# Ledger of designs, part 1: VHH binders against WD repeat-containing protein DWA2 (DWA2)

Every score and structure here is a prediction.

Target 1, 350 residues: WD repeat-containing protein DWA2 (DWA2), of Arabidopsis thaliana (Mouse-ear cress) (q6npn9)
Amino acid sequence: MQGGSSGIGYGLKYQARCISDVKADRDHTSFLTGTLSLKEENEVHLLRLSSGGSELLCEGLFSHPNEIWDLASSPFDQRIFSTVFSTGDSYGAAIWQIPEPYGQSNSSTLECVASLDAHVGKINCVLWCPSGNSDKLISMDEQNLVFWSLDSSKKSAEVLSKESAGMRHSLSGGAWNPHDVNSVAATSESSIQFWDLRTMKKNNSIERAHVRNVDYNLKREHILVSADDESGIHLWDLRKTKFPVQELPGHTHWTWAVRCNPEYEELILSVGTDSAVNLWFASASSEHKTSESPVEASRQRVNPLLNSYTDYEDSVYGLAWSSREPWIFASLSYDGRVVIESVKPFLPRR
Structure headers, positions and changes below count from the first letter of each chain, unless a header shows other numbers; antibody chains are not in Kabat numbers.
F, E and O stand for the ipSAE by ESMFold2-Fast, ESMFold2 and OpenDDE, each averaged over both directions (binder to target, target to binder). V2 = 0.75 x the mean of E and O + 0.25 x the DockQ between their complexes.
[cut] stands for letters that were removed.
The coordinates of atoms that the task and the answers printed are left out; those that the model quotes come from them. Centres of patches stay.

## First folded at step 4 (VHH)

Design P1 (from A11 with L105F; framework vhh_7pa5_2)
Fold by ESMFold2-Fast, scan of step 4:
Structure P1 (fold): chain B 350 residues (1-350), chain A 118 residues (1-118)
Amino acid sequence: as target 1 above (350 residues)
Amino acid sequence: QVQLVESGGGMVQPGGSLRLSCAASGFTFSSYAMSWVRRAPGKGPEWVSTISGSGGSTSYADSVKGRFTISRDNAKNTLYLQMNSLKPEDTALYYCAKEGYSYGFDYWGQGTQVTVSS
């Protein structure tokens, strides 16, 4: 194997599993990533793509007290992000603030804005409200959804409601609907559950075993993408959930995560336990035609796999599109290697 | 009985040119979009270019835009790729791909080897 020279690399000193696009940074393509050090102090790195796109630079390095299992940036404040972490014996989640000025501070100290202390047991994720005033959060453990109001000026978070999915419904993650702030999807061993945040009740579900991850299409309000360990990737029309509208083969083993592109509705990234990142073209997410003839278009099927990225020495768990430059994504392998890739060669015809 | 046969590869020096051909049979050629896909040693498949069934629209990877030209002759059931200003990074097996079948990038035949070296 020759290795890649097309990707831009950055090495963390320790193992890592989570990376997030800094969605609120409108000026730079930036990512936040956190470490899973077993014996050393843990770190959060603020990574910025240089002008001209040739280097990935560390513009902030911050001490974090615990092993970081998940990380999500605020969609409206580039200094604010959440971590899900392990203390060794327990699991917790908290909201952190990067020192001012953003990306220019010499301080390595994160300010704890709020601790999310309503959970007993393993916390899986923290979801930020995608279209609100950045003051609403959802956190999930294996049994419970907790709805929060965040007051960053008062350094506090308030539980608005907490509901159990039941002991027989092991939750594994979820996604906040970007087209309906009152709706969140939660994945379980037996279904994808849709929860109404006004009532904190499950409104609907899709019966599907071993779903690992879901993501909403940002351009098409009715399309949800799911990843599972038995048959790969499915595209669902939420208006008609009896059968998926499209199936993609996924990975050689199980598919761990899927990420819909924020600008190109047809593009999906997936990552599996086979240490590969796959880029897919999903026609069910597109209203565009590739054929010149209506009869040709109705009969034609295109291969959905655009590219497979396999230059990884360890399992890939972290995956994030850039919101600022949506033809760019970051991948993170467990050994702490971050790679930035451009998908410009594979962009759909506009 | 669908068959795609690539030809026209070879060894060239940097800055040189090659023209690849793909002879198609067993289907109505003009009814399907056609693509060129390449695979460099040790790497996954990289999409290079696509042409619509009528030939009315074309698209190219950024890495080859302005250097490569895709075309087709529907009367001869043949797809072409004109490659100009070749670089060492263009060294790969080049596959002709018929869109509109199964999952993933499907190759037909063994491809044609392009080697760009001094």
Scores: ipSAE 0.000, ipTM 0.105, lowest interface PAE 19.8, mean pLDDT 80

Design P10 (from A11 with G104W L105F; framework vhh_7pa5_2)
Fold by ESMFold2-Fast, scan of step 4:
Structure P10 (fold): chain B 350 residues (1-350), chain A 118 residues (1-118)
Amino acid sequence: as target 1 above (350 residues)
Amino acid sequence: QVQLVESGGGMVQPGGSLRLSCAASGFTFSSYAMSWVRRAPGKGPEWVSTISGSGGSTSYADSVKGRFTISRDNAKNTLYLQMNSLKPEDTALYYCAKEGYSYWFDYWGQGTQVTVSS
């Protein structure tokens, strides 16, 4: 039986692909999720974990006119978030605002703060600057990076810069470096590219085919984790990119997402097409890297897999750690089921 | 709108062969990696195979290596999966999937049923 023996469940009425931690909500562990319905108007749900941690409650339900393919909460304002959406004929991206009072309103109407209109192709993602004092955004389509400044008071977004990655390097997504606000990683068919936002030029790259997802370690400045469909999960020291410092045995099948924990530098979540969510313990140790291959070196370490969560009825697409309670994560399967899990039993001693 | 239509499934005996096709529309087919993903009764989705946008690179799940071959025809916007030496464990609904945004599949087809039984 699903959902009765593991975690705390919440069912959306429609299919869904994306979930985001509400980082700017300092009072509650909260998540935003958006639906992907082909037959009905779509919805954004504001979900809050109860004070006792036993229930996930809907504190806001908002109408969204289009299918939602990506959603990211602002790190500075709990009412503001971005969506990437399909209009049927094309893709769009916009910044939305939840009505006041946050988490208490009976209004279902989102206000459009800004439309991100610089893209003519398929939009892959919108990334918020992680610095905590910036109004900057990056959006990516399959060929272009666009650097934005958002003015919420004027309800507008300004293009600061736009650059092409070239047609030979179709972009699939990326991550903003939390330790260097001038650096963003972009994934492509053949590489992970590192872009300098001051020049809008690619400074470095890691040649790696079929990378699906990247995430930065929030505590260790030089550690990037990548997920790909051929070999699973790799930890990279960005100071020495010739070989990864560690390979985690991937899922039995394709691994498409990886998320570093915001507080516990050793904890990583991954999800694959096998509908398993894996919790890993990994210490990136470039200083102890041997001259042997990374695969041979990793055999000398303890088993990095701490736990596997397999009680899903559909593909898991969404995955988010809570920034407020970093021993908690949310997973989202395509059937619209959100599950909250606690990893407290697996935490390193503090 | 992105549309993926799978075909070619059916019932075969163990050791038999099937060729699956996926007709793609609504996007620039040659710019995206394409995958086959299957879902067996009572189980979650299992990734089967991926092919790069150019067709120059392919990868396979260990369970199907040496038996299945993925290919594509970019002029026809069509993805293929040649399945040989089929086993009862290959019984599943097979989906064509387009490479998605940075951390998931962008779009799934409706699926085509493959049943391997004697």
Scores: ipSAE 0.000, ipTM 0.220, lowest interface PAE 15.8, mean pLDDT 81

Design P11 (from A11 with G104Y L105F; framework vhh_7pa5_2)
Fold by ESMFold2-Fast, scan of step 4:
Structure P11 (fold): chain B 350 residues (1-350), chain A 118 residues (1-118)
Amino acid sequence: as target 1 above (350 residues)
Amino acid sequence: QVQLVESGGGMVQPGGSLRLSCAASGFTFSSYAMSWVRRAPGKGPEWVSTISGSGGSTSYADSVKGRFTISRDNAKNTLYLQMNSLKPEDTALYYCAKEGYSYYFDYWGQGTQVTVSS
């Protein structure tokens, strides 16, 4: 058959839903992905983009005891990552270490650095502190936020604080604010909640039903992007939260995830249960906008959708920008297919 | 620890030439591809050129192809960019980067300013 100028593929033999770029790997564009297998032993794959960008290579294959529902790489140690996993009837979370040397070992055995055992019920995510301190973690179940200190040398994690959101089965996920280490956003069935980690109290909220995912703009300190079940993607100015600054519809079903680009503030990726990955351009730069849609601005509006990637056989759940090469992203469909795409033709040159 | 020090920038008229240098230390220079990246006023970073560790392969952005030449001296741990037929649009802060198109600050020096003006 004929090959197009499409992305680079890698197939896992099991279903999968989570992928993370290896942010601490400054030498290679690398990703970690984990499997969801009920009948077989589960796996974590360390994937590296080859020199010249033509092939995605498996540089490590590790045994994991349980189904992996969330995975996040440490931002400061390329060997350290977290998983959220199912044990059948319950959920757990733990911090793992890749065997030495990174990407060169033949060992398939992960070392458990710490177990995060403060949760009862479904755990949604583990968030790593994004700014200068790799030893702080937040984990969230459907009701509780838990603030952790990780000591890798002692192979232990200490609970610094634990707080209930006050409602059972209300939390669905969150994001750590990259511009304020004391602030975390948590999503719920009815709102986006902003929590102060110094007091472990909710200090603000945005009323919005069925928010599935949020992400902070890494360059613009007041911009948060949300994804929900009803209409797609919303950009919020945290200084004025009554209405979103911009709305980006484009999925025919629920928007599962949204990811702001780490270098290009205008670029956003989204993924929906309709098996589409959309690349958006959102400038949102009208500083004098006093009305929602000025007549002249709407007449001069450009289409914010730059490209749509639809060559998937199953739902896409995993989505990650490369921090090393920010014009590259990885997508993961539920059938275990990883695809690497370049967005170089769409980069803003302003 | 990786250290990169750029030099050779300055003011030049359109059509002129400049040669940039980057002194590298803290790693095995000949084992890594090296790149030049520039940042123009009010714009994001733009990749300019890359050279392989041996010097046997080079690549260039379309905007500079035929005008700029990247080279290296592995005995001196030094990277060069020869810039000919300079245009006002080439005005930017130029950075030396280890391994390809990386914009990571840990691999960039302080940069060297190039201003093309009449």
Scores: ipSAE 0.000, ipTM 0.112, lowest interface PAE 21.9, mean pLDDT 80

Design P12 (from A11 with G100S; framework vhh_7pa5_2)
Fold by ESMFold2-Fast, scan of step 4:
Structure P12 (fold): chain B 350 residues (1-350), chain A 118 residues (1-118)
Amino acid sequence: as target 1 above (350 residues)
Amino acid sequence: QVQLVESGGGMVQPGGSLRLSCAASGFTFSSYAMSWVRRAPGKGPEWVSTISGSGGSTSYADSVKGRFTISRDNAKNTLYLQMNSLKPEDTALYYCAKESYSYGLDYWGQGTQVTVSS
């Protein structure tokens, strides 16, 4: 890797689109990434940052039967993760378990804990409950939300509810509210929809065209960040949804994903079709302050972009903050290149 | 099993026209939005245009608006890009991509080379 980064690199042999931090790994900064190869066997890599922080090591390499389009680690069990995969003409989703001992590369065989067999058509994502309830999942296709209960000991998943979000091809993804386990956000071509999991009904929505991605601020209860293809990035106070509390310009093309930092409420990562990863500072993501000075607000508007990472040979699709070391993130470009970056020079004062 | 095969590229003089085609297989073509993306020598990928599954909605990058037209024939599982008034800066390898709002762009295929020179 050359250019504007001293980051740590790791090359997968095949193309890849998805990467997730291993949130439940309390001892190491670890990531899971999966390949999408049309001609060869697909793989899941368990990557660990060395104790000195100088190299990214493969501590597990596992066979996966199909190409992987999305991957999410369990927030409470470091051995458990979900994949969304293509079987060629259709999509499937399943929950997998890494063989014991975790992180020692002794076996290449993943155990299928549960198959999520409730979708017909394209599956967009699997969301894990972010609170102390690791047994609940949401999966979304282009039309339906499915609410699941996972029993790892019985190796089964039960459908608790399945509801249509309206017209086919309307849903694009979503996020589970970390401050309200009964609430999930779902993105669509015309709105951000808020669903109550107790009733499986849409309670509220924000009218917005072509929303690509949303993420919740982990420190501020009412702040949601959205990405769309018109104006870029918006910060919303969910108590006052008529207008966003802050706008960031986004990318020169569509902004595809946004990721709020798990510890530093002001830090947001975004990725766009322009193959850039942008690091933003957004004070409005921490709390809406009516007493903020006009000079402070003007400074944020003028210089909200802290850094832009542009040294990629292919499109960037994967982004993950480390929850263990929150000044670290991983990016993944389509050619299979994983890059670990430190944002320590840009950290806000604590 | 998903396959996208681009064709129709070549060499053309500034002000000329080319029509690119993309033959799709392995999925229900009419159910997915499709995009054209290009890579110029020494640069990263640039999104060019998108068309909805039904063909009812289209969008274009500012650099190509008024010059390029995206279209599709769902009966033939084929995506097209009509390129008019070509400029030297349009020189690039052009890819068709199966779009997913959640996953971004699915680059499937080797691309087709377009060279605009005098």
Scores: ipSAE 0.000, ipTM 0.281, lowest interface PAE 13.9, mean pLDDT 81

Design P13 (from A11 with Y101F; framework vhh_7pa5_2)
Fold by ESMFold2-Fast, scan of step 4:
Structure P13 (fold): chain B 350 residues (1-350), chain A 118 residues (1-118)
Amino acid sequence: as target 1 above (350 residues)
Amino acid sequence: QVQLVESGGGMVQPGGSLRLSCAASGFTFSSYAMSWVRRAPGKGPEWVSTISGSGGSTSYADSVKGRFTISRDNAKNTLYLQMNSLKPEDTALYYCAKEGFSYGLDYWGQGTQVTVSS
C-alpha cells in the first residue's frame, strides 16, 4: 500500500528516470517512458490518457536492449523516438520506431531507425529540431555537440558536423531554441552556452555555475528558464543577459528539471528539494524587466508559487507537459511511478 | 574515457563509521564539482553531498547533514566521504558522480555497498 499523490497513477515494474510527451500524437494525450533496470530486460511504455481522463493506459509495451537514461519523442512522428542508453561498458544513442499500428500492442519489437555512433564518452541527451518540418538532430556528450541529418526511409543518420566545446567544458545537456532552428543552448559547469548551428560555434554565453537544466519559453521568443543547485530558477531575456529578469524563490538544494508550458507562457514546472514538483507563475515582461538589477528583481516577489505536488515515495526525475492538453502534466519518480496531474485551477485568465 | 572507481564500503553496526573513496581518471579532476549519490535496494538515486572543484564549498542532503563529510585530494584525483553515526536507513549502494549532468546525476562507477545492520 502506497498511500500516495492525488493524481492518476501508473506503475512501471522497474525503475525509470525519463518521460516524454508524444507531441506528434494529435489524437490522444500520450507519453513515452523507459526503464532503467540493470538486472532485467528494459522496456518502453506508450501511455495514453483515457477519453474520460480517469485512467492512464498502456497502449504499447516494447522491449529495449539497454537501460534508458534519456528519452525524447519526435515532435513530427508519433512512432519515432530517441533513447540515450548504457550498454554496461559504454553509452550509446539510437532512434527507434514503434511498429504499426501505432497505439495497438500487436508487437513488442522496436525497429532501430538509426544508431548515433559519433560519441566516445557519455552521451547526455538527444535534441529534436522543434520546427514543423525538419530531419535534424543534436546529440551531446560531455565535450562534443554532434549535428545530424536523419533519413528514416534509408534508416540512417549522417553527421553534418561535430564540434568540441573545448578542454574544461563539461556539457551536461541543453535545449533547442523553438524560435530559432539555428540556435541551441548547452549547459556546462560554469555557463549556459549558445551555439550557432550554421557555424557550429559558441555565439554567446551566460556565466552561471552548476546549471542542471534549461528550457525555452514556447510563446516568448527571448525567454529562457534555467535551474541550478545554488539559487533555484531564473528567467533570462536573451537580449539582455547581465541579470535574470526574474528569480523564482525557493530554498532548493537542487533543481533537477524545469519545464515551460507549451501554451501558457506564465506556467513553469520544476522538481527540486525532496522531489516536490512545483508549479510556478512567472509573468516576465521581457521589454520592461530586462534592465532590472538583481536586487530590484528579487524585491518584486508576489509569491509566484501556485502549487506544490508532494507525496512521492522516491526521487522525481521525469516531468512532461502534455502538448495536446496543456493543463496536464506527467511526473515520474525513480521507483517507476507515473502520476498525471491537472493544473486547471491555476490556469492564467485568458 | 571518464572512469570513477568507488571503494571503502562494508558492513557496520548502527552508530559505526566508514570512509568511502573514489578514484577518478579521464578528466581534469580539479575542474569539476564531485558528488556522492546513493541508491537503496528497490529505490531511486538520492543525492548525498557535493564538493566544488577547488574544495572550497560543500553541500549536504538534510538526511546526512552533521554526520557525513565530503572531501577531495586533487593531487591524487580522489574523492572521499567520511560517514559517521551510521543508521540502518543509510544502507545503500554509494556512487561517485561527476557533476555537470542536466537531468540529475549519472553514475560512472560500479558503486560501493554500505550495509548498516542492527
Scores: ipSAE 0.000, ipTM 0.212, lowest interface PAE 15.1, mean pLDDT 80

Design P14 (from A11 with Y103F; framework vhh_7pa5_2)
Fold by ESMFold2-Fast, scan of step 4:
Structure P14 (fold): chain B 350 residues (1-350), chain A 118 residues (1-118)
Amino acid sequence: as target 1 above (350 residues)
Amino acid sequence: QVQLVESGGGMVQPGGSLRLSCAASGFTFSSYAMSWVRRAPGKGPEWVSTISGSGGSTSYADSVKGRFTISRDNAKNTLYLQMNSLKPEDTALYYCAKEGYSFGLDYWGQGTQVTVSS
């Protein structure tokens, strides 16, 4: 849409905090979102953008037994996704399958492909191997990183390795490196840790307090973006991790999520406690033979904020770019409102 | 079992003060950032303040800067919000929230009501 600020809305009946694009759906721009409600039955919605791009339609509504705290779609099978959920006094994680036919079934029943039963603490996330053809998964709780092999035909998941980050490293989340399938980033209260999945050991770290979220640039193999509650958003060149290459002001307050665009390397979405979704322009890391001064860096990287989306009645928790149509993103506020926005007017020239 | 129990709310006149408390149990309190979030009638939740696990870093919403002070006592597993110079627009149910997943805060308390009126 040119010159338009009106997004496409969809209202869930219940509170929700997680949304994922359906990465393996190559025919449609689709999203999966899950509810968290203590008073009503929880649900997973399959949302599809209409052929004309004017409506977001529910093409599947599935019952889910527990409150959903995180959700991630499989990158290789549009019917498969993971949830992290509350079981009352504990957290669980499982892999689910949408009934056939995908997007046309009259069944509201999800098939449980596998339970990820290796955690005794709070599970933060399930990460899918980004190669698009792997059966490998990573799950993280506050102390442990667990490496899995999924066999959907046998409806089972096997623990390949389980490692502790140690009691001083409370893990909060992570991201799988799309350029190195043997590398995973994990965030903690005091650092960003880089784990080698071949050895299940930390091979590097960036000392940074209160990192909330990280995401890899999908086109620039050395660029990682982090969000923290101290100083906003930082771009890191993984070849030179002493200092960030670029700092974005983030939000007025705590920034808790960042999402690099899957096709446009300069575009980043962020969300913070101020209930704003910000669209940023950030240039790729430049190699400097000498240290940059803060003044020089400021002059070079002016006006990085392209747009701010503030039409939310509740806190924004969910944020996802479409892999199919990368100029589209979905945002989710806690009251269950999903909004689809187009960033076409802000696309960088190639 | 993780629990957050808020207390200290009540009715005050504009310009008054209240101190809110949150008693935390079931987790290692000092390892998590803690926040106060409020919900006014008919409005969505508004983030108010956050404090780091160590207590060394704090942040505040612009609407409360200079009036509210967040603090914690890690030995007692207790979070506090000192509210000074209260305004009618501060009327809300106040929730204690533990650091959640990367996308934000988990509401685990039942809240304590603050009403500012003459």
Scores: ipSAE 0.000, ipTM 0.281, lowest interface PAE 14.1, mean pLDDT 80

Design P15 (from A11 with K98R; framework vhh_7pa5_2)
Fold by ESMFold2-Fast, scan of step 4:
Structure P15 (fold): chain B 350 residues (1-350), chain A 118 residues (1-118)
Amino acid sequence: as target 1 above (350 residues)
Amino acid sequence: QVQLVESGGGMVQPGGSLRLSCAASGFTFSSYAMSWVRRAPGKGPEWVSTISGSGGSTSYADSVKGRFTISRDNAKNTLYLQMNSLKPEDTALYYCAREGYSYGLDYWGQGTQVTVSS
């Protein structure tokens, strides 16, 4: 019932801000994380939870030429992942391949499968198609959304389309809709924008200032969760975007990221620059609710906070649920500390 | 000019087998992933199976795993679905569909009827 602060730790040598679940690894709970260091060589670590669940082991350590600002594992190939990086004077993005055999490699050298050379300025993220179309991806800089087809045999990526979000819409990130492969959400300083990949145009938007992160509910289609630096966490029904269906109180400072659980529709993780990770129960994600006055609703609602993890010495930027064992998550603080936690005591249904 | 023509449907008893074919024309067949989708009476479309353009990757709905096999012959521009151990709940109109340039299914055939009944 009452969870203690007894997570499994792993220390990176350098600062880091990104961690990704290796979704394509169906045999193990595994994570990829990359370092962000200007003074030292940068690294990508393949981390695997031991068979007993008591230790987080480094099963691969790979050299990466530049500081890593974002990292995403391919959902369909455990050896393939993307990085967004800085060269010191510019930004780049590329697709990398872990040497064979996966998790048993005696090589520290990553193979560059493709460079994503379509951006000028700061690149924020690379999104992998969440469905069966493993060769498609989206990349975003501050102004542009680029749609790609990846050809791993030719070691190249082709630009299918590139569109501008507009000069006043500084993009900060996004998420690919797992229920509609033709839809991508992009966050900006003034809105959450929904893009139709068939036309590469915005077909809808939610006006919301300083949105930092969005994530889709994997079990409830039409439910999107957003995090912003003013009002915290909101759950949206994309069919009726005038008001959020639920508001969760944020952190004592900016809420940086939110992550919907891949199996338990009610469970959401959030992370803030206040060095805390919060686990929430969001009842609105499990059933339809009639709209009521936001003020009246807030006064009558029970606090949805299930647990707060506060044993961090630096800001937490990285957060990932395990898709293999969905009661497990990894958090990453800027000082390079990875912590694995189990939320089994808080599971709503199994 | 893109055409998808399904064939091979019919009536079978439970436990029987059928092989569906889809003849594709008007595009470079090997460059596109192909899917089988079915529509049962009174229900919406249900995805059944997908095969990559090269044939190297396949996926199946949980309801048909172990019973159905998707395959393709790129030299003949033909997609196949081998259906074994058929059940009454497999009764549906089966469509061949092409994955478009934007991820969605962009062309569908007319469908072929499969009826599993005693």
Scores: ipSAE 0.000, ipTM 0.102, lowest interface PAE 21.9, mean pLDDT 81

Design P16 (from A11 with S102E L105F; framework vhh_7pa5_2)
Fold by ESMFold2-Fast, scan of step 4:
Structure P16 (fold): chain B 350 residues (1-350), chain A 118 residues (1-118)
Amino acid sequence: as target 1 above (350 residues)
Amino acid sequence: QVQLVESGGGMVQPGGSLRLSCAASGFTFSSYAMSWVRRAPGKGPEWVSTISGSGGSTSYADSVKGRFTISRDNAKNTLYLQMNSLKPEDTALYYCAKEGYEYGFDYWGQGTQVTVSS
């Protein structure tokens, strides 16, 4: 059964670090993952959860000549995705198109829609506009944020603007605000920066060292979640950024990814250096009134850690919720193992 | 190609000290945060310590804080881990790791074995 009693495994032939759900696929729970092989031609796999839910099937296998370090699917076109890759001597980013018909083609050839050639340094990520304008994207290197317009019919991408974050603020990643298409969060060694895409200026920041990853709560407009190497996970109310509204307790292990659930505002996934995937219930992300009495607080207080998935033989770097079936997530360990899990037993009461 | 080569491991008695080194090549060393990660027998990887590209910021796992010191020499492209007051629980293969794209580390070295036994 789909999302059944045990995890569903799929083994890639080569090492891999990136996986993305295919958000625009309305018909199937699907994932894209790319390989990281130094000695072989690299591959992009289109993985589809079977209709019976018992297996993860490769419905497309595409050649990619470079090591893939990041991959993100288009939120509005199931055939379109971006990769960040190493050419050996440098880094590049490009937009690719899966051959027609989607998930049914026997072709192994990806069509290059656009090359993102505005970067001279290491490219960290490509972010897709989540709403309001599907043809816009952001790419970030260590110093620059580049705003793009994509024309897939003309197979071109135009630089709309390029701005430096300053040499003192090395960028490491970011997230596009799903509640404000003019706002992007960017992480650096010392802060989380909020950029206004209309002016291409940083207008706010949260001073926080060693932030590794950020993600926006898709249901709650003002909640941002960050992962760092001090306490693990912090929830921020963007209206009151002096202190986090919640810190998930006790983790001294480096947490390098955090993913808010697209439907269940309380559910967060995290991955750490201990090869564990943790599922959290973050009460500060919900509209549930916190009890003021110890008895009522005890009744409502769920251990924030709902479950820990530890059956991995290598470091977990890839993590993605399914947008179609939000009780399902995929995890990817560096040895190329993809595991699909269901969190149905842990869903919050409504 | 990025290369990370660890050295300095060995056998030591409880309470002893070891200094690990990592020689880095194939990238601009001073531009990246570097970390030490360890794998104990039968366990997954455990993050130990991180140092920023400039060396101005460091962080440590609670299990090693006060005993281990991370440092770097950007002129020599070398990362170090000074390990004091070693415990049997510190027995592991120690890896040098280079800061990766969005999340964590994009390259790990081959590792150097540390065994703490009496």
Scores: ipSAE 0.000, ipTM 0.209, lowest interface PAE 18.0, mean pLDDT 81

